# Designs tried in a protein design chat: VH-VL binders against q9vpl3. Part 2

Target 1, 224 residues: q9vpl3
Amino acid sequence: RGKINIQRPKAPHYERARVVAVTQPKYPELPKAKSCFKTRAERTQQQQENPYNEIIAREVRNWLDHSRLVAFFHLSSITADDIFRVRVQLHKQNLHLKSYGSKIIEQAVKNTRYEAIVPLFHSNHCIVFSPDPEKTAALLRIVRRVPQMVLLGGIVEETMLSRNQLVAYAQMPGLHAVQAQLVQTLSQAPGHLIQQLQAHQNSFVQVLDVHAKNQMNEETPKST

## First folded at step 1 (VH-VL)

Design a14 (framework fv_anetumab)
Fold by ESMFold2-Fast, scan of step 1:
Structure a14 (fold): chain C 224 residues (1-224), chain A 118 residues (1-118), chain B 111 residues (1-111)
Amino acid sequence: as target 1 above (224 residues)
Amino acid sequence: QVELVQSGAEVKKPGESLKISCKGSGYSFTSYWIGWVRQAPGKGLEWMGIIYPGDSDTRYSPSFQGQVTISADKSISTAYLQWSSLKASDTAMYYCARVEGFYTLDYWGQGTLVTVSS
Amino acid sequence: DIALTQPASVSGSPGQSITISCTGTSSDVGGYNYVSWYQQHPGKAPKLMIYEVSNRPSGVSNRFSGSKSGNTASLTISGLQAEDEADYYCSSYTSSSTLVVFGGGTKLTVL
């Protein structure tokens, strides 16, 4: 019954790369990648030397409380120039790319409704904040061209959404009432963000997803 | 156990349409991208494009944009590669493969041989 | 599409070590750590041997190792065995519109 294929089984690619990096001969640090995240050594030093982590954690809580759109990404190695270009494109759409150490994120969300996101930040990560949930489509369009950023999920109108749920939401930028109903319906599904990355529970959500996709197909021609 | 099973070999004439399939099993089909790779007889591997079955987000190599259509049906865990009008130059082995993050092809289908001749 | 540059063929004797190079530009191999290596035996589908420059999947012999210096990635096979005779392909992420680029392939002959 149980036989392992010699090809890679279930596990995030990043976790394996991280383990190998720890056991390998000295890996050259990539200073270029510091724009969105810091290396493990740099993050450890920053956390150790910063006595005011609570101040930064308060800033993170403020961003979470005042943003109607929050998207979480796994981030692979990326050059400073490339992440700068992404940050500029996002900023033009009122999308704010931020990175914080995992200890700061944990401290910021501890004892809040967002505590479930902590496991997402044990690996290299970055977060995009916006006060405007209508910008979800613009966000996904920009990030679609950045293979180093992998969408994990997000929070829209205080509701935690998986990657697939956030993509469904993004496909309805011009339909405020339908978007609100989709978020409401998705929030009725059981489970935490990381448990729901690929699940749809409600048939009404499927109907809304089809409607949203049909609207996108009519408005945006496929070429790539 | 992760497995990708492709449809059987096809023999077609120029101008005919064709749709080949790649069925995933042993993993969450909607959580991974599926890539398509072409290999002409006696030649190397050539990147065609990818699809994320959860939302049908599709990205094509410029060489194949407009030449083929990649699609997926998540209800039956199957990805598709389709031609509206085959050419003799489409004769090749076609592979599907699961893509893990960073464009790594970790599990491959067995391949579908497509032969286009008069 | 521009392919990564690999030697067309490499040969070695059992027990020896051989290295296959894969040369690109700063927009692919030189700019990113997303290089994979695939082994293909005649009539078979390719098999992942190395990912992200130097990582081995479960079940791949520790005789296979990967490295990168500048714009060139390398696959090294130590303790060469007859069953290593196959075609080897490198691939990399690219910042071009293709997103993925393959090398031309290298035929390894074990003499």
Scores: ipSAE 0.005, ipTM 0.425, lowest interface PAE 15.9, mean pLDDT 75

Design a15 (framework fv_anetumab)
Fold by ESMFold2-Fast, scan of step 1:
Structure a15 (fold): chain C 224 residues (1-224), chain A 120 residues (1-120), chain B 111 residues (1-111)
Amino acid sequence: as target 1 above (224 residues)
Amino acid sequence: QVELVQSGAEVKKPGESLKISCKGSGYSFTSYWIGWVRQAPGKGLEWMGIIYPGDSDTRYSPSFQGQVTISADKSISTAYLQWSSLKASDTAMYYCARLSDIYWGSFDYWGQGTLVTVSS
Amino acid sequence: DIALTQPASVSGSPGQSITISCTGTSSDVGGYNYVSWYQQHPGKAPKLMIYEVSNRPSGVSNRFSGSKSGNTASLTISGLQAEDEADYYCSSYTSSSTLVVFGGGTKLTVL
């Protein structure tokens, strides 16, 4: 027995997660009158310490730790049926499409080398995980037919890659050895990578806005 | 628009050094792999190696590893192929080619070729 | 220096169809869908004709088609024309240390 659609990398077992949740200390309940006197900052702090979010963040961290391929996408409006079809195609290639709230992603990558990706998740997003980096080509071929999913970048063999670097890796997997920790350290380009990924996101939003305006003009012409 | 322009023909003697060039224009030079392909007179295409100018990641065919050096200068959008000591067997046409980002696994633009003749 | 195996020459008449084979192993042609075909006229650089086994770049005539069965890829040229007379090279990604391997080349003669 396992979780539906969970394969390697494996998520934490339900039993283990449940035991952790039960044994974790609960915050003491304050009288309603006293809780109303908390400052905005104190309320925000308490929300950040939500035990449920931490449990899900551990699941995300586990996916990151067990995946040799992680790809980040901007996700525009898509029907539930269409995204399900995409998930089925990806699953056949051992590619696992997941979506998590930005708060959970922030908690998962906080104090890790991947903290720089947090700004990417302040918009609609999804993430694809796989233990097999050779599946990058299959991933990009599948999403090429899904205009609602726009590649922002990813992580291959623990190295952060821009969109262009990920595409290059997909074209010739043997040509891009991304395991050189020295290369990642020397580049120290989390800010530049984020800027490039955000530029792609902003460019996509601008293109979508222009397309929407053109569609409005085409679909609702003035009567002659 | 996209163009790869190679340096002119060279006539050298065995033992001499040589560096030939391939200048890219009309695209983001640092965003594409550039490969080098050799073609001996009357023979077929032979793969030599490839470089990513953005980070100078370079890969060689085992047949050419240690025999040639591939490099790139991103400030002038130019890739290089270099020999420290030429041999008569190095006589060939040398092509540079860009690895495509839309036609996956293939080279979409090729330089015109540099003919290298090594004779005593 | 294992190159992909192509016939040295093939010939056909105008309007005929011809096929050029390219045989490799399970670590190149058989293992990946990154088979390309290049056309080379005498004294010119190669031109990409087919990529990913069967796809045509923009501007390439639909008379050119590609396919693959097991370890053998094939280029088919229908409605043969005089201008098709050239050398044709197949290429594949390979998991060996070479990364890219070319076929030996096929000279197409239009008689």
Scores: ipSAE 0.000, ipTM 0.446, lowest interface PAE 15.3, mean pLDDT 76

Design a16 (framework fv_anetumab)
Fold by ESMFold2-Fast, scan of step 1:
Structure a16 (fold): chain C 224 residues (1-224), chain A 121 residues (1-121), chain B 111 residues (1-111)
Amino acid sequence: as target 1 above (224 residues)
Amino acid sequence: QVELVQSGAEVKKPGESLKISCKGSGYSFTSYWIGWVRQAPGKGLEWMGIIYPGDSDTRYSPSFQGQVTISADKSISTAYLQWSSLKASDTAMYYCARHFGEYLPYGMDVWGQGTLVTVSS
Amino acid sequence: DIALTQPASVSGSPGQSITISCTGTSSDVGGYNYVSWYQQHPGKAPKLMIYEVSNRPSGVSNRFSGSKSGNTASLTISGLQAEDEADYYCSSYTSSSTLVVFGGGTKLTVL
């Protein structure tokens, strides 16, 4: 929860690093330029040669450090227009939809209390971040209309919550004391949450299997 | 160095098809959005649309939806802008640009040199 | 697709400061801090000068600065030099009908 003097704490550090790297002068080899300027350009070029997943992992940690609400979703096939509309609706409520590769998430949460969530991100996924936990109800109202986004669970006030616990939190009155009590009552060890999230993952796989079988039946009609 | 290199100038007649290219180098092509910006002669910049080459997620400005097709071939780090049937009003300079921001493309940090497309009878 | 309002032209003398405004609505400039400014010399591609309202990319002179108040973003160029003579465009993220919208552009003349 640090960096109190940051004007826009939700702006990922990697975005600025990317801009700095690509907006360097086209001709950095000029010897007449000051050494400090050349050194800076050379450091920027070195950043471009490093594995970018390390830079993006820092972005993930930045989002986790500055968000009091983090929600995890499975993401099914969705059109660009549909996900864009969802992102716009979420952004108006200070909710930020992001997706990262499983290796990047593993690097970001390694040696943290959230390391146990990594297995959930081996399939299609997305994460919603917000500095405002009171927006949990708004988040769930928006995603209710998006069947491609399946809620798995989340983190509220640094407490890991299952899907049902997060839904219960969202339905509480907006009184801080009541919400704080609920979060404490619903809290559990990360191992318990992961077990619940894995159960949801298995349920989703079963849904996909049923859907796939129905598609096969449509392609090869039993009416032969 | 990071750069975007566009294909050369084109002179076409109305009704002809055209596909122009934008090749990225010096960075991970599949990790950045590539957008297209149009500038008619003596006019300002118009944002046309954007593609994420890693998954081919493509989004268009309403003014250009159905008028052009944006695509990318990640095996050769090249993005494309395509017309099925050109009109005289398509005469313009076309820029490709690398956007930063995976979901909110709020800015273009690297620009191609531009491709001049002239459509006349 | 131009939705942001910029003055058509602005002029100044070497060493002076000028400001270019960019006015939108609460769905773009006023609602978000995703305003960028681009410099375009005749016959050249645009160059990013400012992003996220007030941030300068590496390699851009500190004479260029950005700010925002309400629905209006501003680009200020101090210590004007002849090479600053160019067209300047603002752009913003928009939540309405597109992802990005540009301003009409401002021609800066250094007299």
Scores: ipSAE 0.006, ipTM 0.425, lowest interface PAE 15.2, mean pLDDT 75

Design a17 (framework fv_anetumab)
Fold by ESMFold2-Fast, scan of step 1:
Structure a17 (fold): chain C 224 residues (1-224), chain A 119 residues (1-119), chain B 111 residues (1-111)
Amino acid sequence: as target 1 above (224 residues)
Amino acid sequence: QVELVQSGAEVKKPGESLKISCKGSGYSFTSYWIGWVRQAPGKGLEWMGIIYPGDSDTRYSPSFQGQVTISADKSISTAYLQWSSLKASDTAMYYCATQYLWDSSFDYWGQGTLVTVSS
Amino acid sequence: DIALTQPASVSGSPGQSITISCTGTSSDVGGYNYVSWYQQHPGKAPKLMIYEVSNRPSGVSNRFSGSKSGNTASLTISGLQAEDEADYYCSSYTSSSTLVVFGGGTKLTVL
């Protein structure tokens, strides 16, 4: 309805926009069971949806659910031979490079905690999965040398991490407990504050232990 | 503590078979690639091939494909380089070296095995 | 085979800086950050000095540095010392034929 309707009352610019919004006809959303018609565009979208997409989407959910490390990459033009070489190197480290269409990823993660990743897949992309989060350092070492793969972020132990947070995680020691603690610190502002307070408490306990040990050493003659 | 220990020098005649060894210690043998590098007398370094001991995946230089066989025995942390029939042109120092990734650096090197092939 | 181009020799005096070049193509040195440098003293196995263009392994002097511009990688040795006298080899990943290609080697003489 692009024709100007002069029968609508004139209003100041701001008030006019508000009045038009309020007075526009509302068409209630019809329950699917009562919907009898589909536009050509809607039919085309329904025709694009096929049962195999749901099967592949379930595979993607399986990878997400069984992987403790998931990394997301933008993928620029790369030869089939080069990407195959990257896949082989990753596979040796129990890292699995997968590529899925954006619609399949959206279907896989829709209405899940992972829905936030959908915008990452609006251009060429790939995902690396691993059951072992300690392989994050190996992953980043491999992909840092592949300029066509640009790290966007990831998920470690079910926690979403930005590119910088994932890089920080990879640079830390390989002890599982320490790495899990770092994931919590890196991902949450409230968690970061709590962790700083816990670290201070632990440092205080360590200082007391050192003081007690120094007191014991003072009770005996000092070594030269 | 990472160490690659190679077998001793060999003197052979053309047509003889030979198998030299490279024993790794101080690291996870099945988690790293092992490469073989040749150096002819007075010449530079020449890459021959690599093996991933965890699954015995081997990659060869085109110059050495079909000329040598690279293998590994993960139960004794040892890699091998083998010739079925030696040529005089095989006279060289042979080094084994470990790589974390197949395209990464050679991080640790064995001391070398001198192979001399002459009549 | 020699696929990467290095000068046959370079020389310098103690305390000076020298640079060794390693020139390839866009399929090796120019295309990837997988350049390594090795030092070899006479009768000894090579030793890794630089990996991934510019990184030093633990125990390698900070006098050794690596860089890359286009298809040419460079090893720079500052504060040159007598014990630096050795053969230096570059290597790179290659996509064109093999996984690894070496340079022809450069003999460094400390005068």
Scores: ipSAE 0.067, ipTM 0.562, lowest interface PAE 5.8, mean pLDDT 78
Fold by OpenDDE, second read of step 2:
Structure a17 (fold): chain C 224 residues (1-224), chain A 119 residues (1-119), chain B 111 residues (1-111)
Amino acid sequence: as target 1 above (224 residues)
Amino acid sequence: QVELVQSGAEVKKPGESLKISCKGSGYSFTSYWIGWVRQAPGKGLEWMGIIYPGDSDTRYSPSFQGQVTISADKSISTAYLQWSSLKASDTAMYYCATQYLWDSSFDYWGQGTLVTVSS
Amino acid sequence: DIALTQPASVSGSPGQSITISCTGTSSDVGGYNYVSWYQQHPGKAPKLMIYEVSNRPSGVSNRFSGSKSGNTASLTISGLQAEDEADYYCSSYTSSSTLVVFGGGTKLTVL
């Protein structure tokens, strides 16, 4: 039962901090995914014009509204097989892995309490939904074995949590709602989620393959 | 409109090699997974494998691993299924289809290629 | 082996509602929420009718609906029409090296 070390992790020793800083993979600027022939703008436009996007957006809202646990992940160089494996594992725990385009997410959460999640969807991401907030620990356990899934943050009992907060939540005993509130109070500024996202932006290059491989899938409605 | 057009019917003898094709149009060919599905006469659908034409990432069903080769030529938006040595049991309809990665569904299908292997 | 089991055949009269079941034999069928249904007319390629258990692609009739209960997914066709006579296949993703599995198929006869 890992004691929540509420003590501010001592700033790593200067030398460790330097090593960590140096070993932080300078993720090359996300090569502008030479996305296939259509510019990101064109894709965005196509997504906006697709009436199917509204349906999908509604689906996203439905998931958000009915989930007591929502976790956001960045995907880094994950293969199709890996996705399936992870999905199976998650499903066994009543965790539902979904992926949606950024525009769909924007549409889905626009003018809602979830609007703050939009910045998390600038790259290849996936969302895990669960009706059971008690599954947070199980989720983290599964994801730890999947280096291609990088936790960005989540929502537990309607409370937005940073990555660190979510980890802490999973380790806390007691009522999940109270835990979430406590973690929120201990709240790292929304800025922390952004920082975490930025820290992982360097991993975006690694997700380019997955992103590219799914680009058309996100833009093309399921036809008759 | 998304369309997959497959090569015509083939009649072959056991031991012969064969390569059938699936040409995609109406979409970014390199950005969508293409799967192959076998259907023996009077039988059900069998997933064979998939390929991502963008980088030729290929995955096979265990049942078909080593039995067939899936490839793609992105320059002409064409995916291929090939046999080095056909068997009578390879007689079937073969479909190519685009596959959505997240839900594993096949949303666009080719018309199928009938392969008949007989002595 | 992970398998999806379907009834070999179902029948109904025009205007009736019929249901085709698809049951996973193993809890390892991770695709519980990612069940797809395909319609195949004789000599034709399969057509996606339902994805993710209950979603209809554009252009698919609202007479087709999907649901799930436990390890069993169901395709319901309401207001049965002669044109609905076809083979129906369910599918799902699988774990390990197999990405997709199909059910054995169900022959729907409209009487």
Scores: ipSAE 0.019, ipTM 0.545, lowest interface PAE 5.8, mean pLDDT 80

Design a5 (framework fv_anetumab)
Fold by ESMFold2-Fast, scan of step 1:
Structure a5 (fold): chain C 224 residues (1-224), chain A 119 residues (1-119), chain B 111 residues (1-111)
Amino acid sequence: as target 1 above (224 residues)
Amino acid sequence: QVELVQSGAEVKKPGESLKISCKGSGYSFTSYWIGWVRQAPGKGLEWMGIIYPGDSDTRYSPSFQGQVTISADKSISTAYLQWSSLKASDTAMYYCARHYDFLSGMDVWGQGTLVTVSS
Amino acid sequence: DIALTQPASVSGSPGQSITISCTGTSSDVGGYNYVSWYQQHPGKAPKLMIYEVSNRPSGVSNRFSGSKSGNTASLTISGLQAEDEADYYCSSYTSSSTLVVFGGGTKLTVL
């Protein structure tokens, strides 16, 4: 009870009267600045932008900032139980499956280096985050068994990769330096380089296919 | 070489406790689920349950929930199946097997542990 | 408990092809692509022959193939050999609380 006087002290009546008298303007009031109050249209527009969306958008930005691996997926109809089981498998590999509305993602990446990802989220989607880019191979191994999830592309070490580039990254040996160099090489896709990659596509694809098959042979198949 | 090696055959009386083991080698033990499968004499395979040794996340078949305990010790790459009180109906061959993935089949199997419960 | 339906026995002569069926429901075989086939010789542990409906593990003969139509998965063995004589079990992921369900098993006799 006494804490009301400590936290919210009331000014004496005589003090309030004195302060009001001192602050009376010397000249007739001239409006020099626009009103700090918004118009009805501006208020309606501000209310339409839900404050809750900005909180979730900050969460998305936090995930993007703390993740060295981000993978984007189209998500077809899947049961809650099935997606939960996929989440469990992914979590064991330090891979975090998240789903956010397209508007929230747009708000999260607006005016950032990630703004280019917005078109990927015009349909049903989900995102997998990880602080560990070495887990790209584990990610692709797990989602290969989930036909409802279709890889669209990703970001590795702050570099945007297409689906094919991300698959190529996943099939390389686990030496971090080698993988980092591959990311830099694959992310370079201007005219002549694209032509060279296309010209040697069969050889490059064959090398990756042989590596992928060798890696699959070393992995234990399961189906229960 | 990837392998699972199980403990030796056991002969017990009803009411006794038992703990059998399954030791993994040649792979990252904490990165794969280990399942337990039972096969009664002359009968088919029955799935009992599964454990992820990395965090001891364990799931049971409803038929075996409360009847057995599955555990693992990641420091020695060993999974366990345990009974507090055996019944004659527990007589069976027990296999441990590595699951390639949580939703998938079992690619590496132990040799089996025969458990006989009789008076 | 055995949930998936397999024939108790099948037989064939060396060089022939045989097919073993495995029938479930839309909550297991029909709903998911997580069907496995295991071969078990007497006194031995099961061996994975097929996973995810149609994939072969390394070291499994290409004479073994898997397929699925609706609620029924099939294991086909071509060019039968005497060593193929064994019990064969199908299994599937299930959306029920059991997670994994096995078939009753099929005894293959090579005449």
Scores: ipSAE 0.006, ipTM 0.458, lowest interface PAE 11.4, mean pLDDT 76
Fold by OpenDDE, second read of step 2:
Structure a5 (fold): chain C 224 residues (1-224), chain A 119 residues (1-119), chain B 111 residues (1-111)
Amino acid sequence: as target 1 above (224 residues)
Amino acid sequence: QVELVQSGAEVKKPGESLKISCKGSGYSFTSYWIGWVRQAPGKGLEWMGIIYPGDSDTRYSPSFQGQVTISADKSISTAYLQWSSLKASDTAMYYCARHYDFLSGMDVWGQGTLVTVSS
Amino acid sequence: DIALTQPASVSGSPGQSITISCTGTSSDVGGYNYVSWYQQHPGKAPKLMIYEVSNRPSGVSNRFSGSKSGNTASLTISGLQAEDEADYYCSSYTSSSTLVVFGGGTKLTVL
């Protein structure tokens, strides 16, 4: 009984294939639910004719240049109300949620250090800007409650980070805590160095003393 | 109507303690940051610090750190600014203001509290 | 001291357009997208006129506009009116200390 190769089903007889092709219910293309979000095509078309594209691009660049935290998100099916709710929550933390067309982003970052972010904007996306990199943890906490927002990556302190790197960064102690720890460590270092230097000197003196004593003992003539 | 109402003018001597208040109404008091701003006579605005009444997260300007205490009582929608020991240099108008967002524009202001410290 | 620099005074005639500048140091640039402008009349509390560089709160006249170029933010008042005579302060977020800072203020006189 020949093993039915499930991976390569034998092509149906030509006549059957034709019947199946014709009888396949042409499911009416479900009316593309007018996603409240203008289709990428509609957005692209509107962006081509807008004399303000340059102005918007400049704005985007301005946000990028003046933000110490930038996070990129993919947006799945999300309602305007949900976006608004998230925006309000983010705003409370001085996190600014923005959405721009892909063409605008491309124009904004062309020939800049940010050009590498262009591939992140192939779908519905949003960007969160902040002047405070310490808000990374707060950002992640807020967006974790929004499954429609998928973190793609970000820029922190002019460094591009992957999703995983950004998550790791958020778990790090704050810059001030790290700085404080560094200062503490540095302040302890001189004390240890001085102790080590003194220990060496003391050891050297001891060795010299022993040598001197041994020489003195050798010079004492055995009074036979 | 959204408003912040501050306590009345104070006249004090150096070394005295003082606590002034700012009461919010017409909005969710716990959902907005409240900042304090000092303005010495004939001088500009100085940002002192900020508090989030919802969790009492408080941050100070370096110039005012340790010099004043900012607090809030969310049960009565009131923020406070207090001194343990006043100086003559503390003479100024003090404003509380609601921040639109964290460390952003202040969209609602109290009427101000004049504090005069004179020997 | 991290400071925003404003001109001490500006003047204009009724109907004219005037601009007040607010310049930050390079260290302050990180917060420049959060520039706000306040109007203060004598003996009154400040009023928010512009937030986030160019946004107007509800109830603020469209004669007031904000912009930014480089490390300089600008407040423009078009069609100057007598009631516009006041002190104007810019503010911004300082990236180094995560604090708000005010400019020195500009006295606007309507001649």
Scores: ipSAE 0.016, ipTM 0.512, lowest interface PAE 7.9, mean pLDDT 82

